# Ledger of designs, part 28: VH-VL binders against Rho GTPase-activating protein gacF (gacF)

Target 1, 176 residues: Rho GTPase-activating protein gacF (gacF), of Dictyostelium discoideum (Social amoeba) (q8ssn9r234to409)
Amino acid sequence: EPISQSTEDYTDIPRIIKMSVEYLFEKCLLVPGIFRESANAMELQRLSQLFEKGGDIDLSEYTDPHCIGGLLKLYFREKPIPIFPYDLHKRIYSVLNEEDSNIKVKSLLESGLGKGQFLILRYLFELLNAVSINCNVNFMNYQNLAICFAPSLIQSFDLSCYDVIERLIENYHSIF
Short names: E, the ipSAE of ESMFold2; O, the ipSAE of OpenDDE; V2, 0.75 times the mean of E and O plus 0.25 times the DockQ between their complexes.

## First folded at step 19 (VH-VL; framework fv_vulinacimab)

Design P4 (from K1 with heavy chain N30D; at its last look DockQ between E and O 0.74; V2 from the best seeds 0.00; counts 0 for: pae E 2.4 > 2)
Fold by OpenDDE, look of step 19:
Structure P4 (fold): chain C 176 residues (1-176), chain A 117 residues (1-117), chain B 112 residues (1-112)
Amino acid sequence: as target 1 above (176 residues)
Amino acid sequence: QVQLVQSGGGLVQPGGSLRLSCAASGFTFDNYVMSWVRQAPGKGLEWVSAISGSGRYTHYADSVKGRFTISRDNSKNTVNLQMNSLRAEDTAVYYCARHGDWYFDYWGQGTLVTVSS
Amino acid sequence: DVVMTQSPLSLPVTLGQPASISCRSSQSLLHSEGYTYLDWYVQKPGQSPQLLIYKGSNRASGVPDRISGSGSGTDFTLRISRVEAEDVGVYYCMQALQWPYTFGQGTKLEIK
């Protein structure tokens, strides 16, 4: 799956997200249990610290997809404020089953998120959608991916969060 | 107006099964998380299970995991609780409740479940 | 699990006098976005529980001004400025920060 990001969008996304997503797009779309399987905690921490320090990182030869998947989740989970505001999720949830919901959700995302947040989320959901397309191989469908990411993105365990994230993954092309 | 009307319940022997139902009206049902909360006789409230609007995501208290199943039929605006392998300690009044955000803003009238030999 | 502890468990009150119920959680109920996931419910005799206060301090629809919720972190209080006969019942605090949702033991408010 190709990455459909503009150069400007790409440059505005944090390095850790860019590198992780690129790696995952290139090498991990068919990896069984990607984002679900636990990563080596030590390696995950090592990589996390490496990115935080701004070190030279080359993932081209990296061979542990689950660690990179974990790194991506960790990034969102460790944010002091969730990248996906809870109130926004609630507003989205309220229109999720309405006619033309995709248009409404898109509008809510664009108006409710900062530019940086939107770009990051768009990039992430592009990846997640691509992963879901290959669920017959990687066993990561919309639900599984929502379970993996909703808590990290929204930092809430409200069950409605999973419905929202699932829908965003499923309807990525119509929403983003 | 919002209404939650419960049905089912009754007396059952240990190891038996019961199914509780809660019919919702007055709101867009599939946009709300629903829960079951129970209250043993003379005791406090205990959350039992929750289900997302889509019905695809559920949560259970440890005390009922593997025995109870929460489900919903959005076409009928109902949430159900299938209770299997019932135990004496499951004896309680069971309430269905709507999640208004994180909190329970509306409750059913309650259904008594008695598990006794 | 988050343990919710209420005090007192029994609260006899004279009509017209104030009442206060304490609720403590075993961990902070403050969300990263500033929300406090502590609710108060009352179960009046022979009735289903009903919501009084949500997210720490917000009164539910129909709840009179004489009832208020306050607190933060791990300590919360429900206050009734002037107790009325209709306030008789069992009051519960509940945390909704994480699964499982957990309730306090309940406080039985009675008229002296």
Scores: ipSAE 0.885, ipTM 0.935, lowest interface PAE 0.5, mean pLDDT 94
Fold by ESMFold2, look of step 19:
Structure P4 (fold): chain C 176 residues (1-176), chain A 117 residues (1-117), chain B 112 residues (1-112)
Amino acid sequence: as target 1 above (176 residues)
Amino acid sequence: QVQLVQSGGGLVQPGGSLRLSCAASGFTFDNYVMSWVRQAPGKGLEWVSAISGSGRYTHYADSVKGRFTISRDNSKNTVNLQMNSLRAEDTAVYYCARHGDWYFDYWGQGTLVTVSS
Amino acid sequence: DVVMTQSPLSLPVTLGQPASISCRSSQSLLHSEGYTYLDWYVQKPGQSPQLLIYKGSNRASGVPDRISGSGSGTDFTLRISRVEAEDVGVYYCMQALQWPYTFGQGTKLEIK
């Protein structure tokens, strides 16, 4: 499935993210256990280094979806500063049970993130939402995906992280 | 003001079960991660278990995993600890605690659990 | 597990004199955004624990400014500049970097 239309052209998204999300969106929405199943560690390291070196990379014939899923999580886990600020997630957490909560969450994201952070997260959560919609086939609902991604995005194991990321996956269309 | 009022506890034989309860008031309960922390007689503090505001995400200390179950009922503003297969080393005062960001900003009064034959 | 080591474990202090408690973690408690996953609690005789210092150096509500926390990385200090009778109790550091959250062994502060 083509990437959803956006008001922005996505040219600011790092190549490793853009290519990984595109691959996963186009080829892997129905893959059982995507993001949950372990990647081969040697292959994951090989791909990570290929992207770092900046060579021409073509994933059109690549056949290991779990390695691409692992690569995406690794990118966020290894950022020196988390893509999703800890304090922002706590502010979002405090409004999750209020009236018009999704409007408030959207406002907090818009005020609490730089444009590049917002763009990357919108792109990622579009994919995660699409994966969760197909959970009857791939077995990855929004709760399972929150478990897989929250520690990488926020770089924290606080349990509030999971409730926040879960909401963003489930309510992608209202929030992003 | 924030209050955490605990109930349950008591004397039980090894292998037995107990259920602890912690009733919360003075804050929006659903917005807070809650923990149980215990203290064996004359000993220090040991974190036991935590549960997210929604109740869907939990963690346990290895010493209690598989034997204890944390749960919450947000309609009653309670967090509970079901303790099964109790052992002598589970003897402790058990505290419920509310998380601020991660730190425990409010604590219950404590409930003694004694596991002895 | 992150191991938390306190020293001293027993701390007799004369009223009005300073007290200092050390806490060391087996790994850095610094979050990538600059937060410190180190908190201090006191348990006064017959009471539940109560929060003193959070995020390394921030005083909880009602904690007097004569009580302070400092340190970074793996080495942390709780300091009481002038001990008062109400300070008697057992002091614990705790890390919240990762599960399970772990406490130091406790430092019993007593008046000589």
Scores: ipSAE 0.747, ipTM 0.882, lowest interface PAE 1.0, mean pLDDT 91
ESMFold2 (binder alone), look of step 19: mean pLDDT 94; pTM 0.955
ESMFold2, look of step 21: ipSAE 0.504; ipTM 0.818
ESMFold2 (binder alone), look of step 21: mean pLDDT 94; pTM 0.955
OpenDDE, look of step 21: ipSAE 0.873; ipTM 0.942

Design P5 (from K1 with heavy chain T58I; at its last look DockQ between E and O 0.82; V2 from the best seeds 0.80)
Fold by ESMFold2, look of step 19:
Structure P5 (fold): chain C 176 residues (1-176), chain A 117 residues (1-117), chain B 112 residues (1-112)
Amino acid sequence: as target 1 above (176 residues)
Amino acid sequence: QVQLVQSGGGLVQPGGSLRLSCAASGFTFNNYVMSWVRQAPGKGLEWVSAISGSGRYIHYADSVKGRFTISRDNSKNTVNLQMNSLRAEDTAVYYCARHGDWYFDYWGQGTLVTVSS
Amino acid sequence: DVVMTQSPLSLPVTLGQPASISCRSSQSLLHSEGYTYLDWYVQKPGQSPQLLIYKGSNRASGVPDRISGSGSGTDFTLRISRVEAEDVGVYYCMQALQWPYTFGQGTKLEIK
């Protein structure tokens, strides 16, 4: 089932996230270095402003995947409070090597996140899992993706962040 | 209960190599980030390297990058520091340390590395 | 790198009197969720360093309540309300906002 058919909750996924993830999923799973390669800063700012204004936006002919990847990371990095709480990641970290760890991680996510946060992260991690599955072409395995995304999601550089985000990407289907 | 027992160290000539080891007990070792921190004689503390619980994520201080390699063996509960191309300025007491969240909540006893011609 | 500056570097104190150690960072150590990436360690004579204060103001296990940490942003203080002989040692602040983690220069607390 396409990512665009995910269930809707009482709090909709922000338009910038929904459109960016859809674009990346549809057009960018085979793009070398997606999320690792830098975006042009001027173009990134232009797109960010377009989404803030709330006007009609059509990405169907857009040609710069690295800018859309950068936009997605920028959205999470700019939040005044991280989408992924620091304490939640520490609780997850403490169970990563226990029996039935994925069941415990799933339970911690469900109890530690609001419904909207959970939906956004599920949507994002479905994309990241799909990118990692194509790593023989795009060169972005789940470890590379964890390096790219953990600081933006948790707003921390603690090494535990990478082990946590890596697990969520690799075991997406068991956890989300 | 938490214990970090270090081994290795000693005297070595410039350009030589040493391997330091830190054996952990009293906690679930692979759930913790580990670091090496050093202290030159009469000087303050300097962080050297850190390794995540899985062993896959690592940072080095610029002064040791390319010469030192941190590793861990989670089956033996050890964190190790392979030190190559040693220089006089690497002379220090080396401590292994366990991270709580980010802070170092437990420290090993330290081992002296002396690099002298 | 985040630069950590301690003051004073040498702190002779009379037993029973208060002591304060200042630590200043070159940038804010405040996390977006309100955590402070500032910790204090003490190294007593002949011993390894040990954690004293974590996250700006939380006392580590076994640390007496006469020792406290305060501050936010870039300016931090370690206070000992009444110095005892066991407090002799070198005190270090450390930031963990970003790699590399960096320490202040150390403050040697001595009894006069």
Scores: ipSAE 0.744, ipTM 0.882, lowest interface PAE 1.0, mean pLDDT 91
Fold by OpenDDE, look of step 19:
Structure P5 (fold): chain C 176 residues (1-176), chain A 117 residues (1-117), chain B 112 residues (1-112)
Amino acid sequence: as target 1 above (176 residues)
Amino acid sequence: QVQLVQSGGGLVQPGGSLRLSCAASGFTFNNYVMSWVRQAPGKGLEWVSAISGSGRYIHYADSVKGRFTISRDNSKNTVNLQMNSLRAEDTAVYYCARHGDWYFDYWGQGTLVTVSS
Amino acid sequence: DVVMTQSPLSLPVTLGQPASISCRSSQSLLHSEGYTYLDWYVQKPGQSPQLLIYKGSNRASGVPDRISGSGSGTDFTLRISRVEAEDVGVYYCMQALQWPYTFGQGTKLEIK
């Protein structure tokens, strides 16, 4: 699936996320175990440092998809404050099984997140949804992806976090 | 009001199996994580297993992993614990508990499981 | 696993006097958003455990204000300002920071 974002949305997203997500969209949607497989720790650290230093980075010829996937997860995990607030996920969880839940969840996201957070998450979940669509090839369904990202996004291991993230991936088009 | 009513349990020989059930009422069941916690006679509390509202995400204590299976039927508002390959050390009162958040805000009345030859 | 250590394990108290229970965790229970993954439960004789304090210092519904929780990081305290007969039971701290959830050994509060 093609990335469909406004120029404004793209501009407000951190460089590391932009480049990683673009790379993953373009080259990694069919990669088995994407986001689940462990990356080379040294390479992951190298890339992370490069982005932190603001160096010139070109991922166009990069060949290790798992490092880029890992880089994306690492970014969220290392944030001092989770990009997905715990209280927000709880509120979402409380309406997850209600009628018109997607509309309610969307409203909660829009009201509970800053603009930057929302844009980043929307972009991420667009990717995750696209990955999930190809689960027959990459073996990364909603559940697997939720397991990979929920701890990094919410920085919690509460089991409700996985249900929430899973739903957001599954219903990306209706929620975002 | 919130209620957790347990059933099952009893006496079983080592290697045997038992199934515990916890029926929930008074709240939207599938919006809550549920756990089982046990207490050996004269001992403290030990978390056993947890299951998310959807039932798709589960954790087990190492002591029961591979032997116990937690499940839930949201259509019946029940959480269950299938206990296989029971050991003497599994003897305990088992409690079902609701995750209000991180914490257990409601508990069942407990069910005694005795594993003895 | 996170190890929870309570002290004392036995707590005889005179009616009307204060009581204090300590709980220590082997690692910090502080969440990045400021939440504390520490709860207190009491199991009264012949009863199921019941929640007293959640997230370090929040009283559960129905819990009297004479019972309070405090602490941060790795050190936590449950306090009862004036012990009553109904307070008899075993008190447990529990961490919910990570799986598996783990409990302290329990503190048996008795009336002298």
Scores: ipSAE 0.886, ipTM 0.935, lowest interface PAE 0.5, mean pLDDT 94
ESMFold2 (binder alone), look of step 19: mean pLDDT 94; pTM 0.957
ESMFold2, look of step 21: ipSAE 0.706; ipTM 0.868
ESMFold2 (binder alone), look of step 21: mean pLDDT 94; pTM 0.956
OpenDDE, look of step 21: ipSAE 0.874; ipTM 0.942

## First folded at step 20 (VH-VL; framework fv_vulinacimab)

Design Q1 (from K1 with heavy chain N30D T58I; at its last look DockQ between E and O 0.79; V2 from the best seeds 0.79)
Fold by OpenDDE, look of step 20:
Structure Q1 (fold): chain C 176 residues (1-176), chain A 117 residues (1-117), chain B 112 residues (1-112)
Amino acid sequence: as target 1 above (176 residues)
Amino acid sequence: QVQLVQSGGGLVQPGGSLRLSCAASGFTFDNYVMSWVRQAPGKGLEWVSAISGSGRYIHYADSVKGRFTISRDNSKNTVNLQMNSLRAEDTAVYYCARHGDWYFDYWGQGTLVTVSS
Amino acid sequence: DVVMTQSPLSLPVTLGQPASISCRSSQSLLHSEGYTYLDWYVQKPGQSPQLLIYKGSNRASGVPDRISGSGSGTDFTLRISRVEAEDVGVYYCMQALQWPYTFGQGTKLEIK
């Protein structure tokens, strides 16, 4: 069952995702508690509105990494339909422990997601994998990151969601 | 066929401990979330705890948080509930249950836990 | 926590007559993808609970056609078109939208 996506999602990675991910890659991979620490609600709202208005935004001098991390989570949480379909995660969960699971999971993602969805998720999981590699400094391992993002991506509280998201982060290079 | 067979339980004094076990068969165990649900005598159902297939993600009801520990051994197809600091209000029949999706599609036979002085 | 409220709590029914149980949730159980996180269970005398209806209106395996679930949002109904002796038991609705999962009080169906 395909999920309806915006035209922007299918044509390119949304500006808010691209700029947030780039900022986080460049400046925040070693930030302790990135994505876990709460952001200022007012600042999140301000940034969100700026992106919605399509104004000129420059994050090069921005100094609050937790707000950008929060903004990224907020984007997925506020979508009327989750970017990661519940049924897709269930299908992935069913093959998660098989010998050739990475190949199967990749196939499921490619066939179960629209082009825009896949590109956004691939970009996100690239970042999350990079963050997890530095877990000795930022304290954000696969599990912690899954806890932070699974509810926003799948918009479900099923515990299987966390297992799936964790595996995708851990095996990013083999799956994506 | 799917089967959930429970063991453990019994009579214990307040402050005591018990361990419940649920042995699963007939399905790929590590691909399912498992829960414990309890029922006090003459009362309704109360969800107690849940654990993901990997065992790394867990939820507890507030009534048992800090006292109960859910765990699983996927090599043995078992889910367990360690109950410490037991109270009289913990007296109930405890059921293990499989999450088919988000719902409980299969249930164990139940195990009676009685906490009494 | 999501509060589940069932009515009635006691339901005496004559054999062959219809039965209806109401379940209300303190908040909507509708998921963004259109799923309804409301299930019905029945516990027959001396037995474990068993799944009856899942996702609001889907019958579990082995459940007869005379039993149905309906409703949306915060208001749900379980119906039995013709009550049989085997229907005796306590019926529970449950929400699985968010943790903790919560059950209704239960409705005890008995034969008059």
Scores: ipSAE 0.893, ipTM 0.937, lowest interface PAE 0.5, mean pLDDT 94
Fold by ESMFold2, look of step 20:
Order: structure tokens, then sequence, then C-alpha cells
Structure Q1 (fold): chain C 176 residues (1-176), chain A 117 residues (1-117), chain B 112 residues (1-112)
């Protein structure tokens, strides 16, 4: 669904993202293989359709973290236009090894994304950073997470995508 | 200014090993995906392997997976291909290539590898 | 794998005449943002391959405007409006939509 261009609060983040990220923050930072392990395809489809149709959805007692992780990835993968533009990732890639690279990456994100895109990505990367910090328990370091998310976010298999997404996860606090 | 200078190659028996090297100059090596592409004598081009700028993300053609290892040393501006368990069908000229976006915008001079009993 | 099919595989041409090479992919090479994952290379006798056309229709540096790429989706064409002696070589199309990157079989262009 479209993101409001005039909003700066979380009520304008798509409900599927807000609820999925909150669930994953609260319950899943220590879950082994989160985002890597397969979701049940039928349950994933059911949840995806519920979010698209609207209505009251309650995840407070939901017990399948891999389905929620899969739902989040599916949302980005199914967008008609990628949330993360291909050209923006190539511009970021060109500065990854320059002096003050994180400052340059931050500037490129702020100028290259709409406000809604930036808000969604900041929210997502906060979660991914938190997961990577717990990698001794969940086995998902920032490289593993980049492999899981880069194709969904950029909708490309170019190897530069992984180096870019890895930087954003690893250096979340300097970049966002 | 951009140059890719290859070394290594030669004649080896089946089951043997060989290491190819490609030295880069005239650009910021760490910012580029690199590939190996091969061409069997009288045949067309076949992509073999690619490695990201950081060296952490790699892909192989199925025909070489488990036998070949791509690596890079960004301090020396080199990309390398370690070829183990070589077979007759690996006989080819091997090119290193730099990616622009995805396309190969600069190519090395080629190195012949011959696998013959 | 995405299969790339070129025709013709052998293309004898008369100097000064046009030449045309066809390339077809087994699936669409169009990205959702409008990029085309199709590139053309030429390998001149005794040389390494060199980039000719990228992203479907963009000429690489130093490529004369008598050489052009066109097409969409699954069907692509390389055209040389006026063949010159330096155009002799083998021409390859390549897709980069997905791994592994794959080439067409090559088209050998030679002067009659």
Amino acid sequence: as target 1 above (176 residues)
Amino acid sequence: QVQLVQSGGGLVQPGGSLRLSCAASGFTFDNYVMSWVRQAPGKGLEWVSAISGSGRYIHYADSVKGRFTISRDNSKNTVNLQMNSLRAEDTAVYYCARHGDWYFDYWGQGTLVTVSS
Amino acid sequence: DVVMTQSPLSLPVTLGQPASISCRSSQSLLHSEGYTYLDWYVQKPGQSPQLLIYKGSNRASGVPDRISGSGSGTDFTLRISRVEAEDVGVYYCMQALQWPYTFGQGTKLEIK
C-alpha cells in the first residue's frame, strides 16, 4: 500500500510492516534462523491476504516467528517497484570505501528516498541490526541477513546489493 | 587507464590444480564486482564465477561449483581463481572481467588453461 | 537458467552493407524499473571480448553510432548500418537478469 508523503509518525507505516516488525522485536530476536528458515506457504498467504483486506488483526498470541519473518520479506518482494531503488544502491556502492563513507551513505539515503521509504527502511534496519547483535544465539549475522533481504528490497541479484545492505545493517546507528 | 593483467595458466593433467591471478589498476578495485569468464577452444563464452567488492559474496556456475574457488585480495588489487580437480572440459582461455553495473566493461588479456592427459 | 539464442550463427557480409543479428531470451529481461538486462559484446580476431552495447541500447565508449541495439522483452537486435573491415569478429549477447549470466552462441561476422 502507498505511504503518506506528509506523515512523520508510525501510524502511516503500512500495517503489515508495523505489526510484523513489532512482533519480531518483541518475540524473535533470539529465534534461531529467523528470516532464513522457511515459512509455511499456506499460512503466509493467509496472513498476507488478511493484511491486504484490512480489519482487526491480533498477533499478540501468534506463535510462528518464521511466518512473520516471511511475511515481511514477501511484502517487499511483491512491490511493483522496489522499496530500494537499483540506481540508489549503485550510488551507495560507489562510496562504500571512501573516507567518511557512512556520512556519504546517510546523505544518499536522505536525498534518494521519499520520506515514507526512508521511514520504512529505518524501521526495518533497526530490527535487522538488533537481530545481528544477537547472532551468537540466533545464528543470523549481518551478512546472513543481507543475503536474506537484499533481493527482496532491491529486487535484484547483483552482488553489489549484498555489500550495500550489509553496510546498512552493520552501521545502522551511524547511517539512519 | 583501466587495466586487468592476468597471470597463471598452463598445462595440467586431469585431477590437477592451477591458480589464475588478475591484477587490476587504474580504478578503485574494492568498488567493483569481478568475474571470470571462459572460452573453450573454438567455442563461445561461459561465465564461471563472480565476487563482490568486499569479497564476501560469491556465485559459481554449476559446472565448477565445489572445484573452483574465487577470491580477491583488495590490498593487492588482485582477483584469483583456484581451480582444483581439473577436467578436460575445463580447457579454455580464462578471462577476468570487471562489472560496470552488471555488464562486463573491461576484460583481461586471457590466460590459456589446458587439461590433457 | 535463461537460455539465449542467436541467429544467424554465421554472417558473411559485403563491405558497406548493413548487418543484423538477432538474440532471443527464454524469459523477459525487463526489470520492474525499466532496465533491460541485455548486453552485447564483440570478440575481434585474436582479441579479448569487448563491450559493445549495454542495457539493451546504450553504446559503450568508443562504439560508433552505425552500431546500435534495439528490442524489448525477449527479442533483441544488433544492427550495423554500414559494415566496415574492423567489424569482423564474433558477436555475443548476454543476459544478466539472474545467475548464472548466460551468453548466446555467438555470431561470426565476416567479409565476403
Scores: ipSAE 0.683, ipTM 0.869, lowest interface PAE 1.3, mean pLDDT 91
ESMFold2 (binder alone), look of step 20: mean pLDDT 94; pTM 0.955

Design Q2 (from K1 with light chain S32I; at its last look DockQ between E and O 0.73; V2 from the best seeds 0.76)
Fold by ESMFold2, look of step 20:
Structure Q2 (fold): chain C 176 residues (1-176), chain A 117 residues (1-117), chain B 112 residues (1-112)
Amino acid sequence: as target 1 above (176 residues)
Amino acid sequence: QVQLVQSGGGLVQPGGSLRLSCAASGFTFNNYVMSWVRQAPGKGLEWVSAISGSGRYTHYADSVKGRFTISRDNSKNTVNLQMNSLRAEDTAVYYCARHGDWYFDYWGQGTLVTVSS
Amino acid sequence: DVVMTQSPLSLPVTLGQPASISCRSSQSLLHIEGYTYLDWYVQKPGQSPQLLIYKGSNRASGVPDRISGSGSGTDFTLRISRVEAEDVGVYYCMQALQWPYTFGQGTKLEIK
């Protein structure tokens, strides 16, 4: 007998994601160690709880980019159902080294994700790609970002997860 | 058919080094996570290290971290284990193994490493 | 680390009789997507380990249906419904929930 558990069918881009990604795009592409460096834990938890309660939030008043980067990772890590299904990542992994691999990866994402999951991931990976383009300043290349995000997105430590997430960051424009 | 053929190994003094190699054939090598698993004489299995298909992501057991380095050459279809600062407790048969998802679906024939003063 | 405990460690069995091997983990091996991070291997005399059961209950290719895996959470069982001479070997359970992957101590199955 399966144990009943909560689930979420992602429908559109949640406010926490939209606001965090917009802030990070606007203010943080050149921040050294973004997504890797620690945030003030009290401020991070407070901000996370404000989003859960739906209060008025003005991120322009927050000056710690690492808090906003941490908030984004925390959102995905705490989901009861991973936004990126394990089996989907294995299907993608199996085609990473084939000819026309990016076309095949794109097709697998489109067929394997719900509309809301796809929109959220596209929005996130646009940001991660932009961060990686600036890695000579922020020190966060594709591999560093994959290490930071794969465990939160897939909720798995399988090493194939990192190769998959790396591809999605590096080849964002071909895949999404 | 899937084959994992190992080479290297032998007798070495404590503090010495060895390099183990595992040659893969019969499958698309780059698509698979690979591991090393060892077995001390008369003892059970112990996972040692893993490497992703690209070769860029690795993990190590605490007992070997900093002393062993896993690597792969996808152009030669090989996975290697560089073993430095060897200790008597490293004496074991070493197996390379291919991951299915996480489980080990194919294993090499094993290579004995003996560390003795 | 996740500790895996097998019992018995030695299992003499009469040909044609059933055999069962227990494996317990120090924490649940169930993922919220329904995957069970528990696999079984056998090492026959003079051979490398071979996969028997993956993801808790799925038989690997070439494994006869008289060999089965069951269990959930922290308690798992490998069952051989009728032991044959080819079943002699050491059986290991392994968890892959988290790094490092860890094995049980092994169960040596012998014909008595």
Scores: ipSAE 0.676, ipTM 0.864, lowest interface PAE 1.3, mean pLDDT 90
Fold by OpenDDE, look of step 20:
Structure Q2 (fold): chain C 176 residues (1-176), chain A 117 residues (1-117), chain B 112 residues (1-112)
Amino acid sequence: as target 1 above (176 residues)
Amino acid sequence: QVQLVQSGGGLVQPGGSLRLSCAASGFTFNNYVMSWVRQAPGKGLEWVSAISGSGRYTHYADSVKGRFTISRDNSKNTVNLQMNSLRAEDTAVYYCARHGDWYFDYWGQGTLVTVSS
Amino acid sequence: DVVMTQSPLSLPVTLGQPASISCRSSQSLLHIEGYTYLDWYVQKPGQSPQLLIYKGSNRASGVPDRISGSGSGTDFTLRISRVEAEDVGVYYCMQALQWPYTFGQGTKLEIK
């Protein structure tokens, strides 16, 4: 399912992202190692195909949180274009240590992303921030989450990507 | 104006330890990823280790993983390489280098490390 | 690991003549966003390596226009239109597509 960069309404977020994030918010904030633990490859493929076909999907009774976490990462990684542009990441990195960095980063995100991209990322980082708040139980702090998601979002392994993603998770409320 | 000045190194026996340091000036240090690259005598270049601006994220070549530790002190504008369990094959000139983007745009003067019994 | 292969390894050149160095990667160095993660460095005698070309074809600051980089995918070339005495040194290509960064073997440019 493609990411619509022209999407301006939260309701237009791709179904796979909406359902996955909602499931994770509701049931997985306290799951140890969420997003870090490996998911069953066959199950991931099954779920991915199920969403691709657009069939009726109900996650209300789904019992494998790591598959849903993996599905979310897989979605971003498999996009032909990263949802988080590399150049934008670099611009953010350049202002990351300034006193008014949060304001500048917010401005860069809003000007550098399409409406759909921004909404999707805001939704995602809201979840990641919520997960990080419970790091004493789930063991997923800002750094651990950045390690899990930076490669999928930016599709780059530059070490600066981790610093940027970590900051966005940590300062979610000030940036988004 | 950008400068990378290295210190440390020298002669050490196998199994010994050395610490290299690179002092940076002329730019906002914590906004840049830093790496160490080494060159064995008469050989080519080999990437050794990298560290993010925050110092929280690191990468190592398999040849040094578990033995070398890269670190940085942003308050002092320095990047360091702690080398433990040194081997003869670690003998090389070590360079610190700044990541401009993906590339190394500035290099230190190099520091010779000799591991010999 | 990505393997970088340079040719030739030794390059004797007459002053004023052109020089060309080839670099081949074991996999494509083209990122999905269009970036080419191939750089060229030169290490002149008794000096540290220095950046010549970044991202395939961009000259670093201070690099003369007689030096250029080209190529895509897995095949890259560094060209010097008119070799000067100051060009003597060892040239390296490097990929930065993925960790670990890897260098070519180096090409030693000498004056005949």
Scores: ipSAE 0.854, ipTM 0.928, lowest interface PAE 0.5, mean pLDDT 94
ESMFold2 (binder alone), look of step 20: mean pLDDT 94; pTM 0.955

